# Designs tried in a protein design chat: VH-VL binders against Uncharacterized protein AF_1119. Part 10

Target 1, 118 residues: Uncharacterized protein AF_1119, of Archaeoglobus fulgidus (o29146)
Amino acid sequence: VYFSMKGNIDVIEDAISVSPASFSIDIAKGAHYVKEVKVKNSGGEAEIYFEDIVEGPDKSAIDVSFHTESGESISSSNKLRLPAGTADSPSETVIHVHIDVDDDAPTGSYAIYIHAKQ
Short names: E, the ipSAE of ESMFold2; O, the ipSAE of OpenDDE; V2, 0.75 times the mean of E and O plus 0.25 times the DockQ between their complexes.

## First folded at step 4 (VH-VL)

Design D3 (framework fv_zimberelimab)
Fold by ESMFold2-Fast, scan of step 4:
Structure D3 (fold): chain C 118 residues (1-118), chain A 118 residues (1-118), chain B 110 residues (1-110)
Amino acid sequence: as target 1 above (118 residues)
Amino acid sequence: QLQLQESGPGLVKPSETLTLTCTVSGGSISSSSYYWVWIRQPPGKGLEWIGSIYYSGRTYYNPSLKSRVTVSVDTSKNQFSLKLNSVAATDTALYYCARGYRYYFDYWGQGTLVTVSS
Amino acid sequence: QSALTQPASVSGSPGQSITISCTGTSSDVGGYNYVSWYQQHPGKAPELMIYEVSNRPSGVSDRFSGSKSGNTASLTISGLQAEDEADYYCSSYTSSSTLVFGGGTKLTVL
């Protein structure tokens, strides 16, 4: 499984980035995997959430969810709040990307694209 | 500082149910980044993974123990527990609780000795 | 029987290097980059030394290094010290969504 992520905000251009922007994992059927991702903001206070696009043999067999490091779910109705920062000292917020694979998922290569939205 | 501490009876009779509790302090058991694990070690022998429980409520068990083992979590007490049914002398071991991240264990309890004897 | 094969014992002298092997199959060590190593001193809980094949937690000496080739992972300890004397266990994720350990290796520092 391959992941790619780009962070952008409609109102604050060029201010937000994510690290890592991409990663790859090997994951078994029925497994749960967690990836730590850092969100940096060099602009004003912002609220964001994430959308995912899964490509592969069965795009419905993989569930992606986003959480704060304290376990709170991030969604369009519960956005992640990013503190203001500057270019020299961006604010840093850690999130956890959870990946759940169905017990009957077809074996193969999967790609997951994650987009940050306001 | 995160600390894990095992507790439970040190002596259990054959055919009874062993119940152990792990108390987590300095961190939250409901964090979505982590999962919680039971591992055992018979005296003078190696380590054996028993089972894991994730924030999502999903559990994974060692196939050799699956018919006898249940792991559960009590978020109100910041604890998770192990129940092992129908114990025998071969279940005599040091029992450790640990915190898991992805596929490794970064914090361990000190271990509690459980002897199965009449 | 342990799922992963380690030598029962290994020995070295202070200042030397030793390597401990951990051999599995393509469905565990060979199939994933999720090998970890634990150090256990007598009477104490295991402590994480290496995770995801070659990464060290904060506080672990850089004398400890990990690697993998095919179905075999290796823990190398350089500049051996008396306090390195302990049991060492490897662990791996498997294609059955389980976690398995090696049988353990007793390191003696002569």
Scores: ipSAE 0.000, ipTM 0.557, lowest interface PAE 14.6, mean pLDDT 83

Design D4 (framework fv_zimberelimab)
Fold by ESMFold2-Fast, scan of step 4:
Structure D4 (fold): chain C 118 residues (1-118), chain A 118 residues (1-118), chain B 110 residues (1-110)
Amino acid sequence: as target 1 above (118 residues)
Amino acid sequence: QLQLQESGPGLVKPSETLTLTCTVSGGSISSYSYYWVWIRQPPGKGLEWIGSIYYSGRTYYNPSLKSRVTVSVDTSKNQFSLKLNSVAATDTALYYCARHYRYYFDYWGQGTLVTVSS
Amino acid sequence: QSALTQPASVSGSPGQSITISCTGTSSDVGNYNYVSWYQQHPGKAPELMIYDVSKRPSGVSDRFSGSKSGNTASLTISGLQAEDEADYYCSSWTSSSTLVFGGGTKLTVL
């Protein structure tokens, strides 16, 4: 109910944005893909985590996980710390989105949407 | 300043395919922040959303038009296009291109009138 | 048929206030704070007047204000002026992750 799939940027309180908020991939069975995503914060210091929505031939065959550049997993129990920024100079944090494809996944185009949460 | 400009034929015959192009200037269509949208307005009637595209090629279509509509993007030309198949007199309308940011349309083209007549 | 219900027309005199309603359901207006309003003068493209129920873009007069109660969003124009005469459209986000429009309201300034 929270997800805006047409927003392109997932925004928390207008201060925090995720870029890109969505992207498409053409998959191969058993493959592992990594997508670099930027998180901008124009407000005070914050902690966030991410949720994903997958659209495609078989949504259950794709596993999406979020990691810092150093490889640490980001979750509701291990949130990403965002430094403070301003509207004119937002802080930028890079994360890695890992996409793991099941061996039995149907090939084709999958769309992945990212929503940031506090 | 961002500007959107529609172009295409002003007159199309019934059963033919209507093709319109939107040229974006003053900003990049390859921006992760936005969807690019087609909206139409029959003379004296209200606004009807046709379809949306993200710079990756991901599309969303109005279910009532989905079988007849294709939206495409050409990032090298900073353009996106609408193809509407099997047109009828009821497709006569002003056609607008627009930019979709978050949950609203922030910039619109001036609109182009398309008349479907023999 | 439009997804959101607006009155076909509304009228007022210069200096008065008028309100235009936009009624949806619990799957759109009633569930989300993502309602926008557009002004369209004859022969021109729509222009964004209000977004996120009550926020104004830069350059939009503070005579325009928005609100929401239950399944109904409202646009209020205070200090009505001749140039406010136009068609007004509301729009809302939906639980289907789509945007829908109201049927539009013709404002006549008497």
Scores: ipSAE 0.000, ipTM 0.530, lowest interface PAE 16.1, mean pLDDT 83

Design D6 (from e11b with heavy chain S104Y; framework fv_erenumab)
Fold by ESMFold2-Fast, scan of step 4:
Structure D6 (fold): chain C 118 residues (1-118), chain A 118 residues (1-118), chain B 110 residues (1-110)
Amino acid sequence: as target 1 above (118 residues)
Amino acid sequence: QVQLVESGGGVVQPGRSLRLSCAASGFTFSYYGMHWVRQAPGKGLEWVAVISYEGSNKYSVDSVKGRFTISRDNSKNTLFLQMNSLRAEDTAVYYCAKEYRGYYMDVWGQGTTVTVSS
Amino acid sequence: QSVLTQPPSVSAAPGQKVTISCSGSSSNIGNNYVSWYQQLPGTAPKLLIYENNKRPSGIPDRFSGSKSGTSTTLGITGLQTGDEADYYCGTWDSRLSAVVFGGGTKLTVL
């Protein structure tokens, strides 16, 4: 299964980026995968959350959720707080991206796009 | 300036091999999946293969499986298509294309022509 | 044969509107996002629409996309002679584990 996550951020300042900006994995049916991602901010303090777009054989078979390093869920009602930074010294915040694959997911290529929103 | 430049096309006899290259510039090549798409003379677009950003995952159309191999060298910002056991029906213009948010292709090269002459 | 079905040609006068259809099945358009590409004569394809209805930067708003069930449509308003091109729909096909394109539609502005 091919998963590609893009760090293209719609409706957000160029000051915020993610590292890595993309990744690919092979994942089995019924598996739970956790990817550690750093969110870097070279601008002022911000609060963001994430929306995902899943493409592939069965987009409903892949569930994506976003969590703080401590396990707290990130959503529009519980946004991730990013400290201020500068271009020479951006702030770094670690998040965990959880990918859950249904037991019945069709085998194939899947792509996951992440949109950060304020 | 974002650019893809294909090379390696030419006239070859059936059963021979050919290696296509695609040189990328103006973007962080290692962040994106890459595709090969071909177009036979007077015909429509046919997707050939994709490779993930790190090269660990690859998919191709059934008609080229076992004959064509997609690969990449991120240190050289270069995509490759190794074409073995060429057939007359492989005659086409071959385009490399940059992945955008999954299987979409936002940047395309000008193409390189492969003619399998019997 | 193409997995996605498009009409082979469409034509209209300058300033008019055209709609280009693309029909598939649940394994492709029905369950996945759709893109559209424009190919001017002698050139490489250019992305016009992605995620069913979004435009990349630089694509004018007279180009639009929509999706309903297992079909998708490209709309072009205010037709210009420079719009004469082949248009292709594209998506992922879960049965084939491959990207599939429609057969293409030749747009003539007469």
Scores: ipSAE 0.006, ipTM 0.557, lowest interface PAE 13.4, mean pLDDT 82

## First folded at step 8 (VH-VL; framework fv_indenebart)

Design k1 (at its last look DockQ between E and O 0.85; V2 from the best seeds 0.00; counts 0 for: pae E 3.5 > 2)
Fold by OpenDDE, look of step 8:
Structure k1 (fold): chain C 118 residues (1-118), chain A 123 residues (1-123), chain B 115 residues (1-115)
Amino acid sequence: as target 1 above (118 residues)
Amino acid sequence: EVQLLESGGGLVQPGGSLRLSCAASGFTFSSYAMSWVRQAPGKGLEWVSSIRGSGGSTYYADSVKGRFTISRDNSKNTLYLQMNSLRAEDTAVYYCAKVGYHYSGSRYGMDVWGQGTTVTVSS
Amino acid sequence: QAVLTQPASLSASPGASASLTCTLRSGINVGDYRIYWYQQKPGSPPQYLLRYKSDSDKQQGSGVPSRFSGSKDASANAGILLISGLQSEDEADYYCMIWHSSAWVFGGGTKLTVL
């Protein structure tokens, strides 16, 4: 299993950035992967959630979810609160991206793109 | 201790509606996918629906697609099953079940089951 | 053809071993799938026994005796639940389950009788 992080920082909001904004994975059937993602906020306090886009042989064979470090799920109905920060001292919040792979998922490289929304 | 308690079962006429609830405790509810599984009298187990922890993805058996809706309120640690257009063949004990793997989606199986609630569809 | 097929019934003596099979239909490779096993006694909900994909990917349910174990028979394209040292309390229905085509699929169940 190979996991690569794409170093592109996605600027989602004027003051909010997600890193990495995308990554690729050579999947194993039935596997579960966890990736750490950092969310920086250089502005006022904010509430956000995440959307994902999966690309690969069969994107329906991949399931992506977002969780706080404490394990709570992040969604549009349960948004992540980001502390306020400044340009010189942005706040940093760590989330965990969990990836489930179907047992019969086609082999190959999959790309996962993450977008933050308010 | 993980606990699941179903409620909302009862007797309904064909074409009627019913809403089941499952109260969860003893674990971080939002971290786990949840499922509904039913069992008709004297029959085997039949998966009905699943929903991931975040509530963003839902899955349904072909037999209930378009009629049943699974949802959850993570703030209340509660799973729901809205059943519309009920048929006689929907008669069963309905179990709610917790996925057995942390932070897993609906691709992991159930490890804890409730006691079930009975739904009877009859004219 | 059903995705999972289980014998309707099986009988075995106390102390013996019982091997319950869960056969996947042709075209579905048992080696790819994580197979879940559940035990159900009359008037009770199903109880999770174990899951088995491989020797490196398996899990025993909490409180489930070690005499319950999972394996696969590639030649038969089947999952196997082995119950060693069969006891009278093992008399129950046993179901296998897999995730297939975006759905959970149960076998028809096997009624195990302890003679």
Scores: ipSAE 0.563, ipTM 0.861, lowest interface PAE 0.9, mean pLDDT 93
Fold by ESMFold2, look of step 8:
Structure k1 (fold): chain C 118 residues (1-118), chain A 123 residues (1-123), chain B 115 residues (1-115)
Amino acid sequence: as target 1 above (118 residues)
Amino acid sequence: EVQLLESGGGLVQPGGSLRLSCAASGFTFSSYAMSWVRQAPGKGLEWVSSIRGSGGSTYYADSVKGRFTISRDNSKNTLYLQMNSLRAEDTAVYYCAKVGYHYSGSRYGMDVWGQGTTVTVSS
Amino acid sequence: QAVLTQPASLSASPGASASLTCTLRSGINVGDYRIYWYQQKPGSPPQYLLRYKSDSDKQQGSGVPSRFSGSKDASANAGILLISGLQSEDEADYYCMIWHSSAWVFGGGTKLTVL
């Protein structure tokens, strides 16, 4: 089972977008993937965190985590600050999404979706 | 140098509670998953619990689910284990351990261990 | 039905090699797993030695001598810790560990005696 989708999350009048917001992987057991994701903010200053949804043969075999470029964890207790921007000049913040695959994960295609939250 | 120092062990009656702490230094604490591993007297190692660097995702051995809670305070560089409904079989040295891969979740093994704190559960 | 099985004890002479095995139960394949090895001396916490999945996916622990190495025996469904040039300070308990079914699982440990 394989799903790939790009999405935007409206936290301030559609001001914040995440690109890419989904990933499709044909996994290798025990692999570690790092994906660069850009967060654009065309509104006022915001603090956000992320949640994930995993689709695939065994959703529990995939562990997703969110980090700043410097490696600090992003969570509801340690949110990512987004500088203010405008529609013509949005601020841009890069994060790293880490995808860890269990050594015993079933083979197949997995899709990972991420959602920004305040 | 990475340093981990456990505290909070002691003697407790069955059904009692204890909270273990692990003070961490020498690395960016919030970037690493952390684990608790225990060792009963004269026995082997048993993994107890792990927590991601963010503190959001937690994992537990079946033997402790519902009774133990792992947590962390990244502002204080401290890992915790709240142990409730303690039983005689929980008697062990409890080790705090750092996961050995930067950006890893709990799926990578531990590379640095503390000296341990002893928990004894008996009447 | 233990996930990992290790011999309880092993003896070897100084200067010889010791081959410590960590056998996975039937139904799971050693080729899939990253196998971690730990050393524990009496009265001390465990120490990380190395991990091994393949020759292109392995790591030596910090300060661990190169005479410690990991490998696998696919026909025996086992991970192997090889210690060459045994020294008396290598007397210790040795544990293997894998991530399986959303849990870390340790083997029962092998007591290595250097005589």
Scores: ipSAE 0.338, ipTM 0.780, lowest interface PAE 3.5, mean pLDDT 86
ESMFold2 (binder alone), look of step 8: mean pLDDT 92; pTM 0.943

Design k6 (at its last look DockQ between E and O 0.28; V2 from the best seeds 0.00; counts 0 for: pae E 9.1 > 2)
Fold by ESMFold2, look of step 8:
Structure k6 (fold): chain C 118 residues (1-118), chain A 123 residues (1-123), chain B 115 residues (1-115)
Amino acid sequence: as target 1 above (118 residues)
Amino acid sequence: EVQLLESGGGLVQPGGSLRLSCAASGFTFSSYAMSWVRQAPGKGLEWVSSIRGSGGSTYYADSVKGRFTISRDNSKNTLYLQMNSLRAEDTAVYYCAKVGYRYSGSRYGMDVWGQGTTVTVSS
Amino acid sequence: QAVLTQPASLSASPGASASLTCTLRSGINVGDYRIYWYQQKPGSPPQYLLRYKSDSDKQQGSGVPSRFSGSKDASANAGILLISGLQSEDEADYYCMIWHSSAWVFGGGTKLTVL
């Protein structure tokens, strides 16, 4: 059994944007999926981390985690450093969003909302 | 060797507050969900709260919602439980526990437990 | 009605087997749940024993002897912890646990006495 999942990444800071800001995936129970997201910074050097909110029949059946391209965990205690950039030449940093679905996740529609924080 | 060490328990009056800590070592702390489980004197186990590895999603037993706040500091490998508006029924040994599945939110059970810290709420 | 019900106590002789039950309430089916089992001795924290959903989806805890095993009795709507070859060290409290309605739920526990 496969699910469609929607991901949405919200960034409140004007100098920082992400690509893609939303995504959809089809995923099986018990699967591990990785989504590549590019973070652009048009301002001064910054440090950020990510939080997620899962909606669906059982939010505890879905685990979302955030990693650098090299595999380090991104958290409030190990933030992602964004190099300085400009409006014409923003810096780009790649992250990986890991999505894990429990073996016995209830079927239905799930949504993942991701918020970047400083 | 996975190790979990709770601290911050003590004697507190009804309506008071207390903050518990759990120092973690021997595993990649940020990759695992964590839970608090309590046990009142002479009673069984009661799940209190869980938090994902990222710290983004939290879950609470109905008996503690609005009064307790679970949190973590992944840079210090430390789990916290802020307990407010304490009641006599909150008297228990509080255990910190590690979820046994990497990247799980909270659906997998706990595999390693700390020794516990005692909270006593009385006049 | 409690989500999980365990008998309060059980006694068995050394060398015998003990079958500890964890009964789910009416309206939910044991077949849909992973059943977690924990052992707790006086003055000590709980220890993870095993989990069981099916013969193809089970796990023994690290260092837990194979004489501890899990199963289910579908007609009784119950998870089962079987302890064979009972030893005096098996005297302890035993708890079952499931994830139900966005919460971990423990059974009330069974005190196993090895006489």
Scores: ipSAE 0.011, ipTM 0.656, lowest interface PAE 9.1, mean pLDDT 86
Fold by OpenDDE, look of step 8:
Structure k6 (fold): chain C 118 residues (1-118), chain A 123 residues (1-123), chain B 115 residues (1-115)
Amino acid sequence: as target 1 above (118 residues)
Amino acid sequence: EVQLLESGGGLVQPGGSLRLSCAASGFTFSSYAMSWVRQAPGKGLEWVSSIRGSGGSTYYADSVKGRFTISRDNSKNTLYLQMNSLRAEDTAVYYCAKVGYRYSGSRYGMDVWGQGTTVTVSS
Amino acid sequence: QAVLTQPASLSASPGASASLTCTLRSGINVGDYRIYWYQQKPGSPPQYLLRYKSDSDKQQGSGVPSRFSGSKDASANAGILLISGLQSEDEADYYCMIWHSSAWVFGGGTKLTVL
């Protein structure tokens, strides 16, 4: 199993960035993966949630979810609160991206793209 | 201790509607996918629906697609099943169940079950 | 054809071993799937027993005796629940389950009678 970070930092909004914004996985059938992602905020306090795009042999075989470090689920109905920061001192919040793979998922490399929304 | 308590069952006529609830406690509710499984009298287990912890992804058995809607309110630690256009074959004990693997989606099976609530569809 | 097939009933004596089978439909490989097993006694909800995908990917339910174990028979394309040292309290219905085609699928269940 290989986990790779794609070097592109997605600037979602003027002040909010997600790193990494994407990553690739060589999956194992029925596996569960967790990826740490950092969210930086150089602006005022904000509330955000995440959307994912999965690319690969069968995107329906991959399930992606977002959680705080404490384990709480992040969604549009339960947004993540980001502390205020500045350009010189951005706030940094860590989230965990959990990836679930079907037992009969086609083998291959899957790419996961993450987007933050307010 | 993990606890699941179903409610909302009852007697309804064919074509009627019913809303089941499942109150969860003893775990971080939003971290776990939840499922509904039913059992007709004297019959086996039949999966009905599942929902991811975030509530963003839902899955349904073909037998209930278009009629049932699974949802959750993570702020209330409550799972729901809205049942519309009920049929006689929907008569069953309905169990809510917790997925056994934290942070997993609906790909992992149930490890804790409630006591169930009875739904009877009859004219 | 059903995705999972279980024998309707099985009988065994106290102290003996009972082997419950969960046969997967042809075309789907048992080796790929994590098989879940549940026990249900009359008037009670199902209880999680264990899951088994492989020897390195298995889990025993909380409070479930070690005499319950999971395995696979590749030649039969089946999951196996083995109950060793059978006790009278093991008399129950047993269901297997897998995730297949974006759905949870249960077997028809096996009624185990302890003679």
Scores: ipSAE 0.638, ipTM 0.876, lowest interface PAE 0.8, mean pLDDT 94
ESMFold2 (binder alone), look of step 8: mean pLDDT 94; pTM 0.953

## First folded at step 9 (VH-VL; framework fv_indenebart)

Design m1 (at its last look DockQ between E and O 0.30; V2 from the best seeds 0.00; counts 0 for: pae E 8.5 > 2)
Fold by ESMFold2, look of step 9:
Structure m1 (fold): chain C 118 residues (1-118), chain A 123 residues (1-123), chain B 115 residues (1-115)
Amino acid sequence: as target 1 above (118 residues)
Amino acid sequence: EVQLLESGGGLVQPGGSLRLSCAASGFTFSSYAMSWVRQAPGKGLEWVSSIRDSGGSTYYADSVKGRFTISRDNSKNTLYLQMNSLRAEDTAVYYCAKVGYHYSGSRYGMDVWGQGTTVTVSS
Amino acid sequence: QAVLTQPASLSASPGASASLTCTLRSGINVGTYRIYWYQQKPGSPPQYLLRYKSDSYKQQGSGVPSRFSGSKDASANAGILLISGLQSEDEADYYCMIWHSSAWVFGGGTKLTVL
């Protein structure tokens, strides 16, 4: 293992949850990793986007981006639409979290924190 | 093949506005950060602005901050530069450039450049 | 002090080598930077040549001849573009570039003349 990373996804909206909410990966320098995350919505229709915070020896060596399953970028200017659901039947939307590691990333432990926002 | 085609240059008066466009093809536009770089006549290269692949982070040279706005439309494979409050010092060829490392932030350098579009700010 | 300093001009003979320097100002260290090099001929856009951080972390631009290479001189706090086997086509302006303080910074450029 070259180094390891831990990801945590914080969702502060009461009706929205994610699965999984955390993950761990061991990754090589210059690698690209895709993590599938399911977003559940038990409330009214919502639009969200994501922000990331990277901690580690060189936070600029790790790029995190968010895409729909079809590959469309999710951002504050192109938000993910979450259909309405209920507590018994939440709507489910799949996203892909892309993690891209620079060729020259320093060895060490990295942590990725992801916040879902409206 | 990667191609970048700038448009929207022209002659404007000081204090005027102009919007540059860069049409991208031959790569997955939404996976790459993009930059604008300018070159005044007979002068060197000056970075203007960069935008992450997601559009979530933007960066500006101090000389243009507050006057220029970079944006992208990933559904149209198009990069934009809105230039307001133009000054004579903004006279330059403006290049669109693609960052050379996919899924990366703006900290990787550019590998493919367009042919440029000329902006002239003069009375 | 400019973040990056390049000599304004350099001349060298065909078949010789040219060593183009890109000096970082005091207070920042060349060892931690990826240094990008660009070639520009009159009337044309810049062309990407290569990037260099270390011998283990470098990239040659597509179609760029191996006679173009990057290195660093730690004692001079400088990135180096070496062009060996100089040809008349190598006569151009050459720019270095780094990412520094949330900005891309270019050097002032070096006009290489092949005599």
Scores: ipSAE 0.012, ipTM 0.627, lowest interface PAE 8.5, mean pLDDT 85
Fold by OpenDDE, look of step 9:
Structure m1 (fold): chain C 118 residues (1-118), chain A 123 residues (1-123), chain B 115 residues (1-115)
Amino acid sequence: as target 1 above (118 residues)
Amino acid sequence: EVQLLESGGGLVQPGGSLRLSCAASGFTFSSYAMSWVRQAPGKGLEWVSSIRDSGGSTYYADSVKGRFTISRDNSKNTLYLQMNSLRAEDTAVYYCAKVGYHYSGSRYGMDVWGQGTTVTVSS
Amino acid sequence: QAVLTQPASLSASPGASASLTCTLRSGINVGTYRIYWYQQKPGSPPQYLLRYKSDSYKQQGSGVPSRFSGSKDASANAGILLISGLQSEDEADYYCMIWHSSAWVFGGGTKLTVL
């Protein structure tokens, strides 16, 4: 490891990462999808929630939500607690991304991007 | 047993405000979207608003958009409807209703309804 | 012009079958939508009956008798609630509902009278 006093700049990465950070689905009208996502924390204990960006023929026809494995909803008012971890041993927390599709949603491929917020 | 109990209805003058509450029990409130539906005297059902389980998505009928606000406190198992700038045509029985599926958005229909609370807007 | 249109009233005899229609506005394909049906008796809140999109995608409400069934008439662009073996207790108002354009839309309701 090189430090800044040697003239090197250490890139400080975010301690929290989401995997996958994005995924694509070919939707069926009126369908409900569930995707498993892992959240890694290589820092201290943290509380987070998620924001999503939907891309596709009609993003308004898609509704995305986030839940714990036990089914608890995750939001800015009900944040997910992540255990502390280290760079060598990050903690892992599994969440479920639920996706609702309108009955009249345009068919096609939709991309969902997920961001963790504190 | 799933139970929904509305409260907060009453008599109010035009331009006034009311806040309705719906106390939920008998199910995991935070796992279900909720809706408000109203029925004017002798008239049919009219959807008012819906909110998904997390509260992240809200939807409103055009007739109440900008005047009504739906919200929820999952820690209290309570659904709310803040009604501002009330009009005579808002007079109705207001029902809170539970969506039928877990972890679903507002795109799923209501399967259980409360008994309703009466809102009367009159001079 | 209304998204959903229901006949104001319908009468049928006990033991007969009643078909309640929910006609979708032109340009809106009935085959696309899940149609929800509700029953409301005087002085009571609505009760969920069933949801029907297709024979492969339908759900019956808890405690709802099997004599209540959903279907569609593509030629009429309408959802159908069929009540077979009509009983006096089936006398009520019936509403259809769909999710359309980011809103729930109810039909005007049909008052079913059991003669």
Scores: ipSAE 0.644, ipTM 0.880, lowest interface PAE 0.7, mean pLDDT 94
ESMFold2 (binder alone), look of step 9: mean pLDDT 91; pTM 0.937

